VH-VL binders against q0aze0. Designs and how they scored, part 56

Target 1, 268 residues: q0aze0
Amino acid sequence: MKIILVNNRFKENTEKKAQEIAGQLSALNVEVIIDNGLDEPYAGTVDFIMVLGGDGTMLRAARRYGQRAIPVLGVNMGTVGFLSNIEINELAEYLPLILREEYSLEARMMLEVAVFQQQSLLTRVFCLNELLLRSNSPRMLSFALEISGQKLEPYRGDGLIVSTTTGSTAYSLSAGGPIADPQLDAFIVTPVASHIINKRPLVVSPEREISLHLLEEREAIIGIDGQIKMDFGAENRVLIKRAPHPLLMVNLKAKPFFTSIDRSLQRQ

## First folded at step 2 (VH-VL)

Design xc4 (framework fv_ixekizumab)
Fold by ESMFold2-Fast, scan of step 2:
Structure xc4 (fold): chain C 268 residues (1-268), chain A 122 residues (1-122), chain B 112 residues (1-112)
Amino acid sequence: as target 1 above (268 residues)
Amino acid sequence: QVQLVQSGAEVKKPGSSVKVSCKASGGTFSDYAIHWVRQAPGQGLEWMGVIIPIFDTADYNQRFKGRVTITADESTSTAYMELSSLRSEDTAVYYCAREPKYSSSWYLFDYWGQGTLVTVSS
Amino acid sequence: DIVMTQTPLSLSVTPGQPASISCRSSQSLLHSSGYNYLHWYLQKPGQSPQLLIYLGSNRASGVPDRFSGSGSGTDFTLKISRVEAEDVGVYYCMQALQTPYTFGQGTKLEIK
């Protein structure tokens, strides 16, 4: 068996723990690749991905490996989050189940984001939570939103979020978007500090295509899962659609999504 | 009320490393960035770098490249700045400071920690 | 890197008199948004720096009306219309247009 351990070099103690776990897995004849985010994604075939850290580390793993239909397990290192399934102190208990492939999988939709300059494709990326279009200055944006070729009235404000249901508890929530059951597939379109008070969050079919472009020359950025930032100008257009494959999340124990989010909202 | 509380003063030998902590209270830790700024005795302010917890990313002043590492532990709402290969010239008060990332794109440091004196003795 | 130059480096003022501090940047801090990414901080003796003025001319919360900031592009001025004893400290300008963020060398304000 070949396992990728994904960790975050910028979070305290996760690199040391990744090395310890890699040693334990190697002792069980498991081949281990450590991905701390510094290099390109591992290009070879792997059987399982173990993510050590919080939601941010899982988002990176999903972007790098989510389209490969490989089981991904989130192992919490103490950070409160929604994407982990077990705690680090539980890993030894569940490791035999992982090695015997005795677990269920939960499919989570992902976004496919294509950024164009005029007619040329500049980049194509995948993400688990959201795409954010935002001003890169205090100046408000003026931009166009199209949903499956339907042109909406222009938006003015600080930006827009196009989110998966998994992303409904991330940046979209902070911008006033709805909380969605992550087992549902949908795009959630949430305005960021809209100047027009009647611009509401939209929940649309994941089969729709969403496009965004600036109507005036502005300095803006496109943010992907809060981890990738790209300059976005009036010559650019972004196209968002459902990614070909969902992220396959490992479920070793029941996760109480609704009770977890309820408690989190009381503490925010 | 927002408050940044830093770890206590340290005395280090040349060639060693130091790790200073900055614990944030009031507000959501991931909604802002934490910057590190130092001040040598009787000198001005020098920006060292920033950690942006929600992006799981850090950026550094090139002057400190390869010597400084800034990390965050969201479970304890604490940011850390580690400076290695210490020299006598690194003797300074080290400050953490908050940038309100989501409510502002103005990159201002609205709250500062009390400072941590690091003395590098030869 | 953007270089920030302050003048004067020290200033001694009788209470009630005005004070003026200049800050010059090596390149324009005026963004296409119309904002100047220039902030002023005050460090009182034995204390951490505190935000005084942001985006060239806006007073931070709790900052008295006697403080004002002006300027655009490369030349900025901080004025205190009538200096009080509590205003003693070192004043720093900072550019926030691009990383690395850079500070002026500081202006020490003393009471005569």
Scores: ipSAE 0.005, ipTM 0.412, lowest interface PAE 13.6, mean pLDDT 84

Design xc5 (framework fv_ixekizumab)
Fold by ESMFold2-Fast, scan of step 2:
Structure xc5 (fold): chain C 268 residues (1-268), chain A 123 residues (1-123), chain B 112 residues (1-112)
Amino acid sequence: as target 1 above (268 residues)
Amino acid sequence: QVQLVQSGAEVKKPGSSVKVSCKASGGTFSDYAIHWVRQAPGQGLEWMGVIIPIFDTADYNQRFKGRVTITADESTSTAYMELSSLRSEDTAVYYCARDLRTIFGVSYGMDVWGQGTLVTVSS
Amino acid sequence: DIVMTQTPLSLSVTPGQPASISCRSSQSLLHSSGYNYLHWYLQKPGQSPQLLIYLGSNRASGVPDRFSGSGSGTDFTLKISRVEAEDVGVYYCMQALQTPYTFGQGTKLEIK
């Protein structure tokens, strides 16, 4: 069995724990590759991905490995997140189940994001939470949103978020988007704070294609899962669609999503 | 009107740990990042780290060599900074400060600051 | 790490006169976005720092219009057109382009 351990490169405590876990797995004849974010993604075949850290570390793992149809387990390292399934102090209890492949998988849709400069493809990336288009100046943006070729009335404001249901509790939530059941596949389209607030969040079929482009020369940035940022100008277009493969998240124990999010929203 | 309210002054022995809290009063952390900045007596400001609570993402100044941990509890709008293996040179006023959260690795300006927490490390 | 250097380290100003503080960075703070990620903070005696100017030239909420920021790349200036008694304190520039964010050593403004 070959396992990738993904950890947060900015947390020395997490790196030490990754080494300790790697030693334990090696003693059980498991080959371990450590991905701390500094190197290119491991190119070989692997059987399992264990993510040690919070939601940010899981987002990086999803971007790097999510399209390979490999089981991914989130192991929380102290601060509870939305994408972890077990706590680090529970790992020893669940390790035999992991090694025997005795777990269920939950498919989480991902976005495929293609950025163009006029007619030329600049980049293609995948993400688990969202694409964020935002103004990078005090001036609001004027931009066009098209859904499967249907042109909506122009948007005017600070930006827009196109989110998965998994991403409904991330940036989309802060921008006023709905909380979505992460087992539901849908795009959530949420306007970012605006001087002109005439648009509602949309919940759209994941089979549709969403495109965005600026209608005026403005300084803007697109962000992907809070980890990739790119300049976005009037010469650019972005096309968003369902990624070819979902992220396969490991379920070893029931996670009380609705009660957890309800508690989090109580003080918002 | 939002305020950041920090825990009270502490006196610690070398080698111990201190955990300082920072609670948002009259507002919330949902759109914000929380920075920690310290100031030794008679010295300038030194950035220690930042947390973006909704992403469970923290970034640290490597000068602290793994001794600093920043956490947040969004349900109580409280951020924490824990500094371990304390030395006499860690004697300082520790501030938390609010910034707009961003995925771009920049700061847009710390517009609200806590009142500061004096941590004295003395044997 | 980006090094921030302020000049002067101290200045004394007669009330009503202008003051000017310089800040230099060891590398350009101009981002591809067109913004300079340089902020100015003021710490009055016995108080927490407060934001004065963000992104090079933008005045923070509640900051009087006698304060202005200018500059681009590696060379920045904070100006006070008419210094008042309440302006006494230590002024810090901070580069905000990349972690670790770093402050200048501070400029102490005193009234003559």
Scores: ipSAE 0.000, ipTM 0.406, lowest interface PAE 14.0, mean pLDDT 85

Design xc6 (framework fv_ixekizumab)
Fold by ESMFold2-Fast, scan of step 2:
Structure xc6 (fold): chain C 268 residues (1-268), chain A 123 residues (1-123), chain B 112 residues (1-112)
Amino acid sequence: as target 1 above (268 residues)
Amino acid sequence: QVQLVQSGAEVKKPGSSVKVSCKASGGTFSDYAIHWVRQAPGQGLEWMGVIIPIFDTADYNQRFKGRVTITADESTSTAYMELSSLRSEDTAVYYCARGYKDILTGWRAFDIWGQGTLVTVSS
Amino acid sequence: DIVMTQTPLSLSVTPGQPASISCRSSQSLLHSSGYNYLHWYLQKPGQSPQLLIYLGSNRASGVPDRFSGSGSGTDFTLKISRVEAEDVGVYYCMQALQTPYTFGQGTKLEIK
């Protein structure tokens, strides 16, 4: 068995804990590859991915490895987020089940984002939560949104979020988007501070393709899961579609989504 | 648009430490990786490490065995490289360099370089 | 560590003639994304290195068309179609597939 252990070296004491866990797994004849986010993703075959940290670390793991159809377990080392399944102090209890592959999997859709400059592909990236188009200046953006070739009336505002259902509780929520059951596959399209009063969040089929481009030269950025930022100008276009594979999240312990979000909204 | 400006030359004694700064002017500092590369006189380039501010993480060439620490202060757009337990073999020009903004997909080419800081280690 | 080997280590060229520099890696630099994480740099005398070519074959901003990069996997080539006086310096290839990033030994280009 080969496991990738994903951590953030300087957050939540994860580096020390990653080394301890790697040692324990090696003693059990498990090969461990440590990924702290700085190298290219491990290119070899792997059987399981264990993520040590909060939601941010899980988002990074999903972008790097989510398309490989490999089980991914979130192990929380601090305040419980939405993407972790067990706490670090529970790992020893659940490790035998992990090694025997005695767990269930939950599929979470991902976005495939392709950014073009004119007709040339600049980059292609996958994400679990959302793509954000946002103004990088005090001026509002004017931009075009197309859904499966259907051209909508121009948008004016600070930006737009294209989110997965998993991302419905992230930035889309703060911009006024709906809370979505993560078991559903859908794109949620949420305007950011739209100048046009009747622009509403849209919930669309995950089989649709969404494209965005600026109608005027503005200083704008594209953000991916709140972690990658790219300049976006009038010469750029972004194409968003459902990624080929969902992220396969490991369930070792029941985590009731709706009661968890309800409690989080009360605490704020 | 973005320039990397490094601190001035230093002369250090063996066993001491040196801290070199690298200040970014213009552009979005936190969206890029800052790498450190050194060059001994008449020799080639050697990668020392990197800090990626958006991940709050740093990684190091193990050859420096716990002697190097790279940090960043986003409020001042300044990265730092500290090298301790200095030896005469550490005499080199130390460069900071910016990596491309697509941190996760691997566009880590060094498109902007600082002017270099000469560190001389002598008795 | 991935070892990068450049040939030749020194090259003397008459102005207007072509130059070719090879770079070999001890392991494939081709990532599953389809990109080769190999970059070329030029260091002119007394100056910082500057980026010439990234991801094997893409010219960096401001780099003249006479520079081109090619190759995939373990074998890469930098070509200058017509060498000019301002091209004098040391050329380095670098792999960025995995840390530690490693450079070739450098190729010194001189004018005859």
Scores: ipSAE 0.000, ipTM 0.385, lowest interface PAE 17.8, mean pLDDT 84

Design xc7 (framework fv_ixekizumab)
Fold by ESMFold2-Fast, scan of step 2:
Structure xc7 (fold): chain C 268 residues (1-268), chain A 123 residues (1-123), chain B 112 residues (1-112)
Amino acid sequence: as target 1 above (268 residues)
Amino acid sequence: QVQLVQSGAEVKKPGSSVKVSCKASGGTFSDYAIHWVRQAPGQGLEWMGVIIPIFDTADYNQRFKGRVTITADESTSTAYMELSSLRSEDTAVYYCARSRGYTYGLFPYFDYWGQGTLVTVSS
Amino acid sequence: DIVMTQTPLSLSVTPGQPASISCRSSQSLLHSSGYNYLHWYLQKPGQSPQLLIYLGSNRASGVPDRFSGSGSGTDFTLKISRVEAEDVGVYYCMQALQTPYTFGQGTKLEIK
């Protein structure tokens, strides 16, 4: 068995814990590859991905490995989050189940983002939470939104978020979007500081294609899961689709989503 | 209710480095930019730089050229400011402050401030 | 860099009397979006600065209505209609039109 161990180098003691876990797995004849985010993603075949950290580390792992249809387990290192399944102090208890493949999988949709300049594809990336289009200056954007070829009235404001249902509790929530059951597949389209009355979040089929482009010369950027930034100008167009493969999240114990989100919102 | 809680006071020798932390609670960390502002004893406020965690990007006051590094860990909702090659004139209270500038409306005003961290540089 | 100049640098006021502080920038803070990127902060003795007025004239949450901001472009004014003992501290204007963000030198308000 070959396992990728993903960790967060900025979180205290994660590198030491990753080495300890790698040693334990090696003693059980498991080959371990450590990914701390500094190098290119491991290109070889693997059987399982274990993520040590919070939601940010899970987002990075999903972007790097989510399209490979490999089970991904989130192991919480003490930060409250939505994407982990077990706590680090529970890992020893659950490790035999992992090695015997005695767990269920939950599929989470991902976005495929393609950025074009004229007719040419510049880049293609995947993400678990969202794409953000925003101005890179104090000036408002004027931009066109098309949903499956249907042209909406122009948007005017600071930007737009196109989110998965998993991302409904991330940036989209802060911008006024709805909380969505992550087991549903849908795009959530949430305006950022719209200056037009009646621009509301939209919930649309994941079979839709979403297209964005600027209507005026502006400095703008596209952000992916809060971790990647790309320049976006009037010569660019972005196309957003459901990614070919969902992220396969490992479920070793029941974690009720709605009571978890309810408690988190009450802690504010 | 939003709180920014900073690490405790530091005493450092000239030529060393200091790393100050700022932990956010009561709000969504990724929705804000975190700025660092210092105040020397009896003097005014000086902006040092900003980190925008959602874009993994930082911008700095050129006056601190190559000496200041601002980072963020979204998993712990903590921003850091590291200042190297310390001099006696770096003695100051260092504040973190948040803005909504890059998340909501690109309006970079500081609605919440940390309590400040006193850094004393002396031999 | 944009230079911010405050006048006066110190002010002593009898309780109940009005106070006025001016802030001038070396270049216009009015953006094409229609916003003036000028904000006012108050630092009470021994405390962190706190936001009073943002984008020229908008009063921050929890700030009493006796505080008001006005101006556009290069000339801005902070007014207190009737000064109270709790208003003692140093007032700073800040421009956020472009980096580096810069502050005025501060105006110390004292009660007689």
Scores: ipSAE 0.000, ipTM 0.403, lowest interface PAE 13.2, mean pLDDT 84

Design xc8 (framework fv_ixekizumab)
Fold by ESMFold2-Fast, scan of step 2:
Structure xc8 (fold): chain C 268 residues (1-268), chain A 123 residues (1-123), chain B 112 residues (1-112)
Amino acid sequence: as target 1 above (268 residues)
Amino acid sequence: QVQLVQSGAEVKKPGSSVKVSCKASGGTFSDYAIHWVRQAPGQGLEWMGVIIPIFDTADYNQRFKGRVTITADESTSTAYMELSSLRSEDTAVYYCARDSLWKGSYYPTFDYWGQGTLVTVSS
Amino acid sequence: DIVMTQTPLSLSVTPGQPASISCRSSQSLLHSSGYNYLHWYLQKPGQSPQLLIYLGSNRASGVPDRFSGSGSGTDFTLKISRVEAEDVGVYYCMQALQTPYTFGQGTKLEIK
């Protein structure tokens, strides 16, 4: 068995814990590859991916490895988050189940994002939460949105979010989008501070293809999962589709999504 | 294991067209871009174009002036390169090459190549 | 089009000795990501090209550590620390920054 351990090298406790866990797994004849984010993704075959950290580390793991149809387990290191399944101090309890492959999998859809300049592909990335198009200046954007070849009336505002249901509790929520059951597959299209009063969030089939381009030259940015940013100008267009493979998240311990979200949104 | 298997050698008359196939195996066809590169005898490598099946998008080297068409059939995991209005200077080995699309920023690496197809344009 | 120029066009090397190949681009290959979109390929006699180095300095899978790439912007170098008989072939640099993707004219490596 070969396992990738994904961690954040810049968190002192996480790097030390990753080395400790790698030693424990090696003692059980498990081959371990450490991915701390500094190198290219490991290109070989692996049986399991263990993510040590918070939601940010899971988002990075999903972009790097989510399309390989490999089980991915989120192990929380103390940071509050929604993408982990167990806590670090529970790992010893669940390790025998992991090694015997006695767990269930939850499929989480991902976005495939392709950015073009004219006809040339500049970037192809995958993401678990969302793509954000936003202005990088005080000026409003004017942009075109097409859904499966259907051209909508132009948008004017600060931007647009195209989100998965997993991403419904991230940027889309902050912009007024709905909270979606992560068991559902859908795109959520949420305007960011639209100056057009009648533009509402859309929930569309994940089989739809979404395209965006600017109608006027503006300073704009495409953001991916809140972690990657790239310049976006009037010569660019972006295509968003359902990624070919979902992220396969390991379920060892039931986590009640609705009660967890409800508690997070309640303020004293 | 990844393999790209190309169709066999062809001898064509000037003015005709040729269609070379490239069948991919070992992996999901939609995860890849398929590029076409040719090499005339004693000369270097020349990029002709690419098809990205998942986006139904093709891009071409303009020096072929609309003579080249690259297509893909996902049901058979096969890409095709058709070159029309053949001239003697089109005599070359034509290669298909695969590039993985699961990378972050797109930088075509041509990480796996087919065996090549010799196209001879003459009598 | 970006023009890629290689020097030398041919070289003969005694086994065990080093070899160095230069590649110059007509414009910078440094992408906004911080990477140089420059790759190196080897075509052995009678074979298809194979990837050696990608993004300037990264060795492709299965490539021995005696191969290294360096450089940035417009000037790049491929080095073989100790040439072996199986290294015979034609080496090509390629820019992947913009279409049309272009190759250098090739450097033929021969064993003395």
Scores: ipSAE 0.000, ipTM 0.469, lowest interface PAE 12.7, mean pLDDT 85

Design xc9 (framework fv_ixekizumab)
Fold by ESMFold2-Fast, scan of step 2:
Structure xc9 (fold): chain C 268 residues (1-268), chain A 123 residues (1-123), chain B 112 residues (1-112)
Amino acid sequence: as target 1 above (268 residues)
Amino acid sequence: QVQLVQSGAEVKKPGSSVKVSCKASGGTFSDYAIHWVRQAPGQGLEWMGVIIPIFDTADYNQRFKGRVTITADESTSTAYMELSSLRSEDTAVYYCARAYRGVIPYSYYFDYWGQGTLVTVSS
Amino acid sequence: DIVMTQTPLSLSVTPGQPASISCRSSQSLLHSSGYNYLHWYLQKPGQSPQLLIYLGSNRASGVPDRFSGSGSGTDFTLKISRVEAEDVGVYYCMQALQTPYTFGQGTKLEIK
């Protein structure tokens, strides 16, 4: 058995804990690869991925490894979040179940994002939560949205979010989007501070292709999972599709999504 | 182990076309882009274009003025580069090379190269 | 198109001595992601090019630690701390920030 431990290089407590866990697993005849974000992702075959950290570390792991159809377990290091399943102080208790493969898997859809400049592909990335197009200045954007070749009336506003159902509780929620069951496959398209009255969030089939481009030159950015940022101008186009594989998330104990989100909304 | 294996050397007449193949083994074909780079005898490297199979999208160096077409067959993990209206100046070794795009934003380095295919254009 | 300029175009080095190759781009290769889209390749005589350094400073798998890359924006350097006989060949820098991808002219390294 081979396991990747994904941790956050910039949190020293997580790095040290990853080394301790690697030693423990090696003593049990498990090969361990540590991914602290410094290098390219491990290219070999692996049986399991363990993410040590908060939701941000899970988003990075999903981007790096989510398309490989390998079980991914989120282990919380102290920051409350939605993507972890167990706490670090519970790991020793659950480790025998991990090694016996005694767990269930939950599939979470991902986005596949391609950014073009004119006819040239600039980048291709996968993400778990969302793509955000937003103005990087006080000026409103004017932009075109196409869904499966259907051209909608131009949007005017601060931007647009294209989200997975997992991402429904992230930026999309803040912009007025619906809360979605993360086990459903759908794109959620949520306007950001639209100037056009009655522009509403759209929930569309994950089989659709979504395309965005600016109609006027503006200072804009594309953001991915709140972690990747790139400049976006009138010569750019972005194409969004459902990724070929979902992220396979490990369930070792019950984490009731709906009661958790309900409590979070009461606090805000 | 990852390998890119190209088709054999070709001798062509001016005005004809050549189609070079590049078969990838190891890795998942859809995770990568396949680029084509040529090298004339004693000269440097020149980028010709790329195919991104997962998007069914190709991009070209416009220097070839619509003479180059790059395609891919995912069922056989094979990319093709076809160059038409051949001139003596097209005599070169043609390489395919693999690039991973999906992990670190904007990772476009060529981690594996094919062995090269010599195309000689002579009358 | 982004123009890549290498200096020197050739150098001859005594074994065990250091070597340095410069690469300049006509515009910044630093992307908003924080990465420089500059890569170094070595083509040994009769062989395909092979990756040495990617994203400015990262050593490729199997490349000895005597090779290092540095620089940012428009000015980049490849250094070999102690040149060995197997290092002979032509070194190329490449930008991958935008298409068409472009290479430097190449630097031929020979042993004295």
Scores: ipSAE 0.000, ipTM 0.407, lowest interface PAE 15.9, mean pLDDT 84

